# Ledger of designs, part 10: VH-VL binders against Nuclear factor of activated T-cells, cytoplasmic 1 (NFATC1)

Target 1, 183 residues: Nuclear factor of activated T-cells, cytoplasmic 1 (NFATC1), of Bos taurus (Bovine) (p98201r389to571)
Amino acid sequence: PSLPALDWQLPSHSGPYELRIEVQPKSHHRAHYETEGSRGAVKASAGGHPSVQLHGYVESEPLTLQLFIGTADDRLLRPHAFYQVHRITGKTVSTASHEAVVCSTKVLEIPLLPENNMRATIDCAGILKLRNSDIELRKGETDIGRKNTRVRLVFRVHIPQPNGRTLSLQVASNPIECSQRSA

## First folded at step 1 (VH-VL)

Design r1 (framework fv_brolucizumab)
Fold by ESMFold2-Fast, scan of step 1:
Structure r1 (fold): chain C 183 residues (1-183), chain A 120 residues (1-120), chain B 110 residues (1-110)
Amino acid sequence: as target 1 above (183 residues)
Amino acid sequence: EVQLVESGGGLVQPGGSLRLSCTASGFSFSSGYYMTWVRQAPGKGLEWVGFIYSGGSTYYATWAKGRFTISRDNSKNTLYLQMNSLRAEDTAVYYCARGDYYRSGYFDYWGQGTLVTVSS
Amino acid sequence: EIVMTQSPSTLSASVGDRVIITCQASQSISSWLAWYQQKPGKAPKLLIYDASSLESGVPSRFSGSGSGAEFTLTISSLQPDDFATYYCQQYDSYSSGDYTFGQGTKLTVL
């Protein structure tokens, strides 16, 4: 009856629908720490920002696209213990967003609008590296996980069906290396 | 009236390639319909191959992935199936069909099919 | 993958009979089920969608029922044109992107 847990494995295709990342994020993004200023939104490999589109949805009702930061190197895709999505705001940001928290995971909620062909430009999302003290308080964390610096952007959409069910779709980006580097 | 017409079937040797076409009339591909290919081996049941959404995104049956590619040209109202590394077990009548769009995954109009025979 | 199983695989009947064909899903698919009719040498034809909705132009003697994992197609009074193979197909939009058909039920003259 409720929405699927964030570690639940979901398809990117079902029935007439497909949730697709049209423009992938670049393979490296310098995540900011809570004690630092923001390092800006995730950028795309081709310049600009990632984009996501829901195909096969032709209704006039808007939907909500969820974005959270997931694992890259685990056997199963799940919320990352060390990184969280961070909402980016400013005059240059074209895409509205809101923050929610689901079971201690920050989730960014982004509108999918029929007038935009159910496509969103993800210019509103940065990546936050959690403090070591916060990580150490989370049950099940290991020493090897603390050195894990690769993430995926994980997008979900929940589509109400006429029969009262909710169809849930998920797609994950290519891995993003978040370790700090300077030349 | 809605019509779908398949073409391009024929005899091909194992390991060979073949491209099928499906031309549509009576509706526009630009209207958002997804299109599908379904095959049927002689004397056997229906087996889904894959489908393509109006925007070009594709989904395939697990057995078809890597060997079969679906594409569409909305301006020509034509659907394609590129078949590579063909095997004797791919011998079948190949149907194109129009998918319902929006909330459902059933197929409301079908072409008459084109026979593909994979044999030496 | 959701497996669809039809019963019986073959059925013999006479004109005027009430015919019932059953389709079972390996897991619940709510009402996400369609029924098709295929005559020899012809393409399949949609009869029923969303388990119980009659497709436009299909005779009212055809009806569908069921939800969850058990579904039936009923022909209330069999006509000569109804001797064909019938297929169910699931399109469960929550658990699978794959479309799966039942193996078919062949309806023959008794």
Scores: ipSAE 0.000, ipTM 0.455, lowest interface PAE 17.4, mean pLDDT 83

Design r10 (framework fv_brolucizumab)
Fold by ESMFold2-Fast, scan of step 1:
Structure r10 (fold): chain C 183 residues (1-183), chain A 119 residues (1-119), chain B 110 residues (1-110)
Amino acid sequence: as target 1 above (183 residues)
Amino acid sequence: EVQLVESGGGLVQPGGSLRLSCTASGFTVSSSNYMTWVRQAPGKGLEWVGFIYTGGSTYYATWAKGRFTISRDNSKNTLYLQMNSLRAEDTAVYYCAREYGYTDWFDYWGQGTLVTVSS
Amino acid sequence: EIVMTQSPSTLSASVGDRVIITCQASQDISNWLAWYQQKPGKAPKLLIYKASTLESGVPSRFSGSGSGAEFTLTISSLQPDDFATYYCQQGYSYSDVDNTFGQGTKLTVL
C-alpha cells in the first residue's frame, strides 16, 4: 500500500481511533551535530520520556508507530530541513526501534503492541542538527537560525481496514527548543 | 539574485482553460522553498489560490479545488497553475511567490500575469 | 476556519502622521503574522514577519506588534512613499477553508 507523503496533513482521530501523546516532551533538548557524540534521548519534564498511545484499536495485530522531526513554527507541519531524528540504543532504552529513510527524512519505526495497550514509551529518539554548511540561508532573513531551532516530534500510525484501505493518523508534540551550545 | 517571472496570462472565454507558468532563477524550486499562487481581482484584495510543498503535495483554497491544479517541473525550475472551467470571477492578476526557510511568509513575488475571462 | 479582518478598510493621513493599522484573526495564530505593502500596479512587498520582525531593507519607521489574535502595524512618521495598500497575512494554517490574507487597508493622502 502507498502511504501518505510526510508533508501530507492527517487527523489525530478518525472513527473509533485516536492517536494521542500522553506525556509531552520537555520544551528544550540540546540537539547534537553528526560528528558529536549523542546527547541522549528526548525527555519529558519529570525526567521520564514522552509516551504515545493509540486509542480505540481492539484488534490483536501489532502496528508500527512512525516518528520523524517536524517543523514547529510553520503554518503546516512538515519534515524539518535542519533536524533529523536520531535512533538511541543501549541497555537504558526499553523500546525497540528501527530506522528508515523516506524522501531524505529519517523516520523511526516503533512497535505498538496490543499487550501494552497500544502505548509506546519514546526513550529511543534523539535529535540531530545538520551542519550550517549544508543549510541554504534565506536572503534578508535576520533571525533564521533562531526560527529554525524549534521542532516537533511527529507521530504517525497506519491502520489497515477490512475493506483493504489504510487509515492514517498523525499527532505532533508541543514545540521543542533545540538551541545549540558551542563546545 | 532571486527572480520569479510569470507568463501564460491572456484573454479566455468562460468555460475555457489556461495554464500559467512561473520560472524561478537564483534558487531551486524543489530545494528548501515552497511555492504559492496568489491572485488579485481588479480593485480587490489578495486571495490565496494554493501552494506546493517541496515533496510535491498540493493544497488549495476551497473555491479552487477541482478546477485549479498546481504542479512543477524541477528540470525547468518552473511552477505551473492549470486553470479549468474558468468563470468571469477568475479575472485577476496571478502572482507566483516563494516561501524560503520554512517560515511561512513570502519574501519574493513575481510581477504577476493578467488573466481576463470574458466573452 | 480562520478569518482575517483589517481595520480600517480605508485611512486618510498626512505626511508626518503616526498611522496605526489593525489586523484581527478569528482564532489564536500565535505570532504567525506578516505585513505586506502593495503600491498600484506592483506586486506586494514583505515589510514585517513573525508579527514584529522588520524585513531587511525596510525603513525603521515601520513596526509591528501583537500576538494571539490581535496585531498592529505602526508607521511612526508617515512619508510620501508610504501611501499604499497594506495587507496582513496569517502563516498559521493553510487549509481549504482558512483565509490567508486580510482584506487590505488603503492608506490615502488626506
Scores: ipSAE 0.005, ipTM 0.475, lowest interface PAE 13.6, mean pLDDT 82

Design r11 (from r9 with heavy chain G99D Y100V D102E G105W F108M L110V; framework fv_brolucizumab)
Fold by ESMFold2-Fast, scan of step 1:
Structure r11 (fold): chain C 183 residues (1-183), chain A 121 residues (1-121), chain B 110 residues (1-110)
Amino acid sequence: as target 1 above (183 residues)
Amino acid sequence: EVQLVESGGGLVQPGGSLRLSCTASGFTVSSSNYMTWVRQAPGKGLEWVGFIYTGGSTYYATWAKGRFTISRDNSKNTLYLQMNSLRAEDTAVYYCARDVYESSWYGMDVWGQGTLVTVSS
Amino acid sequence: EIVMTQSPSTLSASVGDRVIITCQASQDISNWLAWYQQKPGKAPKLLIYKASTLESGVPSRFSGSGSGAEFTLTISSLQPDDFATYYCQQGYSYSDVDNTFGQGTKLTVL
């Protein structure tokens, strides 16, 4: 079966499982227009970086944590029209990641490993602001959306079930202001 | 040290084709840059032709769709404008320009010197 | 489609004058507007982006203002080097547009 569309509303907990953001991102982050490579990773409110953990999973198989940039001010949580996740690499980055694209939305794939207690430190993610030309390619764009400078980090995990079905969970961070204005 | 140089302009018959080149120095055309073609007919204003963004998607002025194609060759650090089915009204100086990624959504901060295309018999 | 209209099409002024050029969009484009200067036989030069942000290296006598559909380029004290043609350009939409530039304003010596 296909994985749920990125605008499909998913719970953060189901049965024994809960996907939790253990350390929230700071409320402000300077998104950049240009790929910086190894620069501009989202930081945590207490210093360091955000962290996410899947609770209740006792199997020995690794899972994949998906991260994309979602809306903050829309009625429904969906991929953000103006911002994309950006993969950060380099000497200071401890967490491995891969990029994927799902229906024009960049998704960062991060290992969720049993040996790390199904916890990932998100030190590999920056936020890129799209050019106006890229925005024109997305469905449902509006003038309201173009003024929208707030985002959420959206995390998903897909858990294979014994019956052959997949159980999907999603959790979204507190809003992050991405405009160039500092607090 | 950052510059753009156009070439390939000249005289062409109506209905003909012509390919313009734009070679970049001091930066990479295929990364972190949007590349634009702009033309200007003799004594007239600036007219946007189209552009290619870093991911490869292209956009064109309504009048250019189907006749003009923008492409790039990363190995040569060169931007191209392929012009087909040329008409007398396509006579113009053609400029290539770079859009900076940093804080200028819509500003073209580096321009070539232009290359003249004349469409006549 | 978005259409950009500049006013005036031509303007004559003297060194030291305060010069104002306007640009009108056919619909709300927020602040997605840039201003360019072009001298005869040369490529255009970026002056202002995002309606009011001065490009690096551009003299402070140039300023931009406006949002929505009405925009203004001001030269506070005209210098000899400022006689040129000025263009506005919208960056709000690239879909189904004939031209993103206004028709230009030619600034000549009085």
Scores: ipSAE 0.000, ipTM 0.447, lowest interface PAE 18.4, mean pLDDT 82

Design r12 (framework fv_brolucizumab)
Fold by ESMFold2-Fast, scan of step 1:
Structure r12 (fold): chain C 183 residues (1-183), chain A 120 residues (1-120), chain B 110 residues (1-110)
Amino acid sequence: as target 1 above (183 residues)
Amino acid sequence: EVQLVESGGGLVQPGGSLRLSCTASGFTVSSSNYMTWVRQAPGKGLEWVGFIYTGGSTYYATWAKGRFTISRDNSKNTLYLQMNSLRAEDTAVYYCARGHDYYTYRFDYWGQGTLVTVSS
Amino acid sequence: EIVMTQSPSTLSASVGDRVIITCQASQDISNWLAWYQQKPGKAPKLLIYKASTLESGVPSRFSGSGSGAEFTLTISSLQPDDFATYYCQQGYSYSDVDNTFGQGTKLTVL
């Protein structure tokens, strides 16, 4: 089955399933440019890092949690034109992850494991600010004078169903202010 | 033969509390579905109260959160709605309904409703 | 905040008429929309889900269409049993929602 486009609107719950952000990210995170040093992983409001859990899944097979950076101030949630997720690695990072690219949007793929109750700690994700020369705008958009420095972490999971179809869920975080200057 | 039967409605004074029950037969409320409460004031439209999902997560209408709590007892195959700090505008028929299937949020089976009247 | 608005709030029609009821969401809800029929003193009955899929046992004169923010319920040839109140319901949980159901459309005998 084909996966939904990243700008397709998806629910966070359906039937027995619910994809839930158990611990929200902090409302502020300084994004870095690609040529700068990393600003580290997104942190949680309660300390530590955000966490996401899939409820209602009783199968023994692992699933993949997708993470991308979405818009905060648009009517429709969609991939952000100016920000991308960035994989954070290091000795203190506990969660394995891999990068993929879907229609020019960087997506971080994180395991959801039955042995961890389908819960992932998101200590592996930073936010990268694209340079204007690297940005591909959507049809009809303009980057000149646009002041969009707020993002959401967008999580998706795709659950194979007994009927052979795939059920897709999405949840988005509270907005995160990413500007280099004070908000 | 799926059935949902509500009970526990009645007359209650403003500021009071009441617990409604919804007993399911023909399916298990903790299985592969979610359950909801929906109310309807006399002569008015349907108004969603809240959901409970298989994992126990609950979502509520903005006006219900803090006052109303949804729970279930799997051993009795029964859904509950605990209503606190009741107001006259909470007067309504309360329905329980089953959310079903993996692709839509439709309510395919409904109880017949139980009337809650909040007055002095 | 999702707001669901039905039009008209009331309409009168005769047996045999084609009836169209509209439901508008304040934001894109894809196809996560269901339609219900309710008769006085009775619980609602599911007619259509996923905007256009007819529930088992519902007569084929009922049909649904639309996607995104605008949806319609059509009754192709009104029968006496169809005089009732009709509700749309969104099943899209993009954010905290204030309205799950539209306000209803009451269909009465002309």
Scores: ipSAE 0.000, ipTM 0.461, lowest interface PAE 17.5, mean pLDDT 82

Design r13 (framework fv_brolucizumab)
Fold by ESMFold2-Fast, scan of step 1:
Structure r13 (fold): chain C 183 residues (1-183), chain A 122 residues (1-122), chain B 110 residues (1-110)
Amino acid sequence: as target 1 above (183 residues)
Amino acid sequence: EVQLVESGGGLVQPGGSLRLSCTASGFTVSSSNYMTWVRQAPGKGLEWVGFIYTGGSTYYATWAKGRFTISRDNSKNTLYLQMNSLRAEDTAVYYCARSLYYYETSGYFDYWGQGTLVTVSS
Amino acid sequence: EIVMTQSPSTLSASVGDRVIITCQASQDISNWLAWYQQKPGKAPKLLIYKASTLESGVPSRFSGSGSGAEFTLTISSLQPDDFATYYCQQGYSYSDVDNTFGQGTKLTVL
């Protein structure tokens, strides 16, 4: 069975299941370019990092939480053309992650573990701004890209069902401003 | 015999409030079903209002959020829809219905009440 | 947003006719589709669920087919009791912006 395309709308809840962002990201994050040093992981307002939890899942099998960078200003949520998730590693990072690419969109794969009550701390994700040369630009798109500096963190989980089907859930964060200048 | 019976409809002025009841008989809400409200304006199609699932969580259509509240009284086996800040466009027959909760992510409405008419007019 | 669109909006037919009603979803909903029949002044009645499974007590002249985004309700030989409005309903997503029901197809006597 194939998973839903990244631009399909999915619910945050279905049946007993609900995917929730328990701790929202800060409204501002300084994105970095590929030629710059990393700006570090996205933080939460009170210090620490965002957290995501799947409620209602009582099975013993781990699941995979997917994270990608989505639009904030479009009517429909879709992968952002100008920003990508960036995997952060290091001794201070507590959450394991792996990077995948789905139709040119970077997707971070994070374990949801029953022993952690299906809750993940998102201390492993930064935001990368793509270079102009890396973006497939159409007429007028560069102007839109300069104005379009807000993103959302988009989380998905795919839950295997006993009948062999997959139940997919998605939740998006509050908007994050990715300007290069501090307040 | 499974039955759902709505009551509480009537004429209400714009800006007013009204509470609808739906009394179930022949079944008790289990972990495998949830209850929904669906409305139908005169001459129009069916429109989902919201539901309450067995655990008590409630979910609503965007236009209903903040104005409509679904609740349940287990001792009376009765579902409620509290409607506030009513508008002319809320005029409709309101149905309660039972939805089987399937692990396959699909719900469908197997038993419906007869409906109760709400008219919002001056 | 999932949008459910039925065609035709109105259909006239004679007893004995084969009747086909179509329902389209704006995105893939797998087979999570139900069909309802509603007669004037009455509540809707479930006919078909999971796109093609006939509800108990529903006559075998009713059948459903389809998956993904296009679905069909067929009445193989129309009976007088079948003149009604028919609705499709997606069970894939109950989000606050999704259309749960199609707009309906009214089946009338030719």
Scores: ipSAE 0.000, ipTM 0.473, lowest interface PAE 13.1, mean pLDDT 82

Design r14 (framework fv_brolucizumab)
Fold by ESMFold2-Fast, scan of step 1:
Structure r14 (fold): chain C 183 residues (1-183), chain A 120 residues (1-120), chain B 110 residues (1-110)
Amino acid sequence: as target 1 above (183 residues)
Amino acid sequence: EVQLVESGGGLVQPGGSLRLSCTASGFTVSSSNYMTWVRQAPGKGLEWVGFIYTGGSTYYATWAKGRFTISRDNSKNTLYLQMNSLRAEDTAVYYCARDKWGYSYEFDYWGQGTLVTVSS
Amino acid sequence: EIVMTQSPSTLSASVGDRVIITCQASQDISNWLAWYQQKPGKAPKLLIYKASTLESGVPSRFSGSGSGAEFTLTISSLQPDDFATYYCQQGYSYSDVDNTFGQGTKLTVL
């Protein structure tokens, strides 16, 4: 079977496994337009970056952690219409990442390594704000009469099981306010 | 071969307590699968009571919280359900069951059940 | 709290009939749905897991379909051994949210 769609609801905890955000992102991050220049990676109040760990996984095989930008104020958690994850690179970035696109949503793929206790530091992820013209081209993904500037970081992991099945887990961060500060 | 055997059921007065046991064979409760208790009142449907998974965390139906506790003894390969403050509405056959793959809430093996009757 | 609703609560059928039982979740549970068969005086038996996967040893006349919030169990050609009560059960919630079974559907001889 294929992987679940990004708007499909998934648990964060199942059997021995738990996907947990160990260090939450700060409640505010200044998103950027691509033409505006990068605003750097999402930070945590602990003086570093968010971190995510998969607990209960004892195998020696690495897994892939997926990250995308999801909604904060909608009834259902789904990919955000106005914001995308942006891969951050540079000498200060310690965590490898690759960028993929799933149904028009950017997804960062980050390794979860057994040698790091299946824990990843998320120092490679920025938030990109889409232009209004791009939003209109996404067939009615508009913010009419209300500003929609809050997002969540959404993490997924897909765990192959001994029976041949794949167990999928998802955890979402606390809301992050992405609007540009005017004052 | 996987087998689950419940014991400890019986007649209890309202307000009383009772502990049920579920002994597993053919697999190891503490490392292989998470376990659940499910009850069924006479002539009624199945009602989930609670889970314990391999890491030891427990989860309960809202009505069971504070009255019922799930635990295990890894050395005896046995699951327990401690029931306190029992009421007539707790009268049911109590089943233990294992999760098929240890993670998915799909129960492939069930015990035959033990009857708990709460009556004065 | 997730609530599972089965329909119908009872149905009568004859051997050889095609039987359909439905199950609705109060919210999206993806494909984390199992179907069980229970005969009088016996423990439930797993028939189908992950909405559409047949458990080993279950006859091919049983099939499951659906995803999200709407699910069906189909018996393509009812056999005498199939008169029983059927339950759906969601496996989506794992932490302090109640897991629930449907109320059951009782198949009786017409």
Scores: ipSAE 0.000, ipTM 0.450, lowest interface PAE 17.2, mean pLDDT 81

Design r15 (from r9 with heavy chain G99T Y100P D102G S103D S104Y G105R G107Y L110Y; framework fv_brolucizumab)
Fold by ESMFold2-Fast, scan of step 1:
Order: C-alpha cells, then structure tokens, then sequence
Structure r15 (fold): chain C 183 residues (1-183), chain A 121 residues (1-121), chain B 110 residues (1-110)
C-alpha cells in the first residue's frame, strides 16, 4: 500500500501546500437512513455548499480530493462507524464525483482542477446513517449510534512529488450534528 | 422459522397487468432492511427487479422503473409486486427475498419458492 | 453502473476436486459481495455474505475471499451435492443498476 490508512493522522499543510476548507458545512445536517429517501447534499452556514481548496499547487496535472465521514468526539480522527458519505447526483449538482471504498469506508472522489484554481464546491455529498442490527433489534436497549451522532467531513489530497514519494494532506470540518432532533 | 411464500403468478396476455404477493412468516416485513423481488427467465440467470426499505422507499432496476411497483402491507405481513404493461420478455419465475435488519448493504438470506408468470397470447 | 462478471460461465469437475469460481466487479465494492447456490427448479440459497462470512448451516468446504473488485468462491473438496449454478451479487449500489447479479457459473459433472 502506497497511501496512508484512513485513520492515519495527517497535516493540513506541508511545504508550499495547504488544504483548506474555505466554506464550512452547517453545524446540523439531517442524515438519511437506508429506510428513507436522500436528504440532499450537506449545506453551508450562509447557504450554498461547503468548498475546499488546495493552495500552493502550481502544476498543470489535476488531483483527486477524497471525502469520507469521520468521527467528531473520538480521541483520534477516524472513519465513523455509523455514518457514511452518500453521493448526490442530478441536474443541479455542478461538481462531478465518483464513489470508491477503502477498507469498508465509502470515499467520494472529487476532481481538483487547475483551471478551477484547485477549488471544489462540495454540492455532491450527503450523509447516510447506518444501522447496527445487534443494537436496533434489542428491546429496551439504547441505540449506540444515538449517543455518537456527531461527524466531521474529512478531506484528503495526495500530491505526487518529484522524488517519487507522495505528500498527503488532510483537513476535517467543524463537527456536524446528524441526529433527527435538532437542538 | 423464516418462510416466504409467493402467489399470484399465471398466464397474462401482452400489455396486461398482474399483482404478485409474498407472505412472510417467522419475521415481520417491516423489520427487514430490504424486501426484494428477483426474477429468472426460463434457462437464464437471476435478474434483480427492485426492493423496498423498512421505511417504505423503493428502488428499481432501470428496465423495471415505470412498469413495476413494489409495496407492502404491514398488517398482512405481505410484500407485493404490481406489474404493468407486461411483455413476452417478462416471462419468468418471480422470487421474493429478504435482507436481515441492521446490515447497511443488501444480500438475501431467505427466498420464497417462486411463482411463475407467463406472458403470451 | 456496476457490472458483475463471473468466470468461468461453465465448469466441469469431479467429486473431491478443489473448485474456484471468480467474480469481478467493474468498480470497487469493498466487501459487499454475496454468493448463492441454485439447484434446478429450486430457489437460490445464500452461501456467503460480506465476501467471506459463511452463512449458518453452510458446509465449511465453502469459503469466500476477496475485496475491492475481485472475489473468489472456493469449494475445497467437491461433493455430489455441490453440482449447481453459482451466482455472485453486489450489495454496494442500488441506483442506476440494471442487474445486481453476475451471469452465473454452472458447475457440472466431468
């Protein structure tokens, strides 16, 4: 394996490069279950959608931005056990995306294009709530997922270096509350 | 004991409609993550038709969309497939199947015996 | 759309043989693959789910392996009961899908 594991801690800046969330997601997003229709893409606090930009990259080659749903309240940032990114498509979605899976975690792949100044508008990502069969079917039990309902959007980029190595950067959003009940 | 029993198959003329039923016992259809219809034309492979989630959302194979509708009646513990504008190529054995609750992806652990639908004049 | 392709489409073998059936997905589906056995005139039976988890009641001679886009079903020592058609099925995507199953592999007596 040449790329770091999804639970590996990575910096948001290194050398001339910085991966930055220019527009943060709203602090609350109603995640959908596989028992219901999509709730649409994650929105930004001021309207519109989150945006991410890679600064310091001056090459002409496009790169791929990876997006997955990570933990908010764990000691280390890692893929969330109860939430997955959900790919949103349609005529109103401006940003192309592809879905991949890395070690059982859904990862959305979004192009970072030099002609767009290495900036992507994240209008293609929703949040899916997974079910835990052991917990959900227990009478009188508390749903573990109910107590762990906060997530982060985690973005990664892998930048090929002239020496044959890959420089990897990661940035995580502010926490997002995904429970059905808003505070 | 988990059982699924399909019924309602038979001979239908082209352009006709037919509703299939699948009665569940040993579990509730509302408690499975997905209740699914799969068909198999004589001598051919398995072909996915569509499924219904616990909450009622339905998804279909692109070729089935607009002609076939999946529904359920929780009070009767029964899954339905409404088939409209039937064509000769819809001739197949139709199976219902379930996915256990709590798995966020679908696979089918129990299947019915199937019911034959023949579309011919 | 995700396309599932099985190899071989037909296979002849003898009792006691080790049999390997392969399934390829057109894109990464993680471990969301199931294997089914179907005998003539009968409904399919689940053998393996989540690529490698053996369904309760299925003989231990059946095993599954793989992740991402390439998967295998292995029968370690073929029994007379095992002559059947085998299907793989992706459980990863349900949007814009024409069929979630592979085309099938028919296992016959050599």
Amino acid sequence: as target 1 above (183 residues)
Amino acid sequence: EVQLVESGGGLVQPGGSLRLSCTASGFTVSSSNYMTWVRQAPGKGLEWVGFIYTGGSTYYATWAKGRFTISRDNSKNTLYLQMNSLRAEDTAVYYCARTPYGDYRYYFDYWGQGTLVTVSS
Amino acid sequence: EIVMTQSPSTLSASVGDRVIITCQASQDISNWLAWYQQKPGKAPKLLIYKASTLESGVPSRFSGSGSGAEFTLTISSLQPDDFATYYCQQGYSYSDVDNTFGQGTKLTVL
Scores: ipSAE 0.000, ipTM 0.446, lowest interface PAE 19.6, mean pLDDT 83

Design r16 (framework fv_brolucizumab)
Fold by ESMFold2-Fast, scan of step 1:
Structure r16 (fold): chain C 183 residues (1-183), chain A 120 residues (1-120), chain B 110 residues (1-110)
Amino acid sequence: as target 1 above (183 residues)
Amino acid sequence: EVQLVESGGGLVQPGGSLRLSCTASGFTVSSSNYMTWVRQAPGKGLEWVGFIYTGGSTYYATWAKGRFTISRDNSKNTLYLQMNSLRAEDTAVYYCARGEWLRYDAFDIWGQGTLVTVSS
Amino acid sequence: EIVMTQSPSTLSASVGDRVIITCQASQDISNWLAWYQQKPGKAPKLLIYKASTLESGVPSRFSGSGSGAEFTLTISSLQPDDFATYYCQQGYSYSDVDNTFGQGTKLTVL
């Protein structure tokens, strides 16, 4: 069955389930360009990293948490035209992740494991700023998007139901300012 | 046919406890709905207290956490609100209501309310 | 924390008027917005859910619009039965919220 498009609006809770951001990201993150070195993973206050948990899921099967970079100041929550999630790997990263592409949007796939109470620490995600020349944009969106340097982390989970359908949930973080405006 | 009926309200002294009940008829608490408590002080607006999903997960308004507990007995089709350490500002009509995920968690069925008065 | 703010807090109008009540969320809640009507001494009644979908049995003079953080409830031609208090409510998140409802808008005669 097809999964909802990334600009489709989805609930953060439904039936017995709720997808929650337990630890919010910091309000500012220094995004990096594709041509420069990584600025590291998105952090939370007090030096840790964001965390996300699916509540109400009592089955033994793991699920996949999807993460992409969404808009903060647009009329509608959708994938951001200028920013993409970037997979962070290394000795200090505890959470496994896989990179997928959905309709030109990069999506991190992160395991939600029953043995971890369906909770994931998001220490594997950075934010990449795309160059204007690499983006296929309308003129109006290009101008508006350049003024809007704020993003949200958008998390999704797709829960198979006993009837064969899929129940999809989405939660978005507080806005994150990604510009390098303050030195 | 579908209805919610609250009971258990009354006069209680500050520091006291009360347990409210809400019995559903015409529908069964199931995976397609969840239950909430909403209160309203005399002459004031609606104030969400908390909710319980069909699977038992509970969520509370920040001011209610630690003092109020929501539970249910699916075999009796009844929702409960346990209120502890009651204060004068908890005086209100308490409503139970059904939330429905098909309605984006809007509350489509409400009880008549039960009055809780906290005074010495 | 999501905070819902309604404007105005009170509104006076006459039968036949077009009435607009606004509701603002402190963050993007997409279309997870419901509107309720409450008459004195009675429980609230659901009017609109998913920002713009009319609940069954609600008169067509009621309509909702908006998405993201700004929403409106419109009564196209006010009837005597419409004098009541109106509330918006977000269903987007229940974590770290004090109240999912706006403070209410009291619609009075004249």
Scores: ipSAE 0.005, ipTM 0.456, lowest interface PAE 14.6, mean pLDDT 84

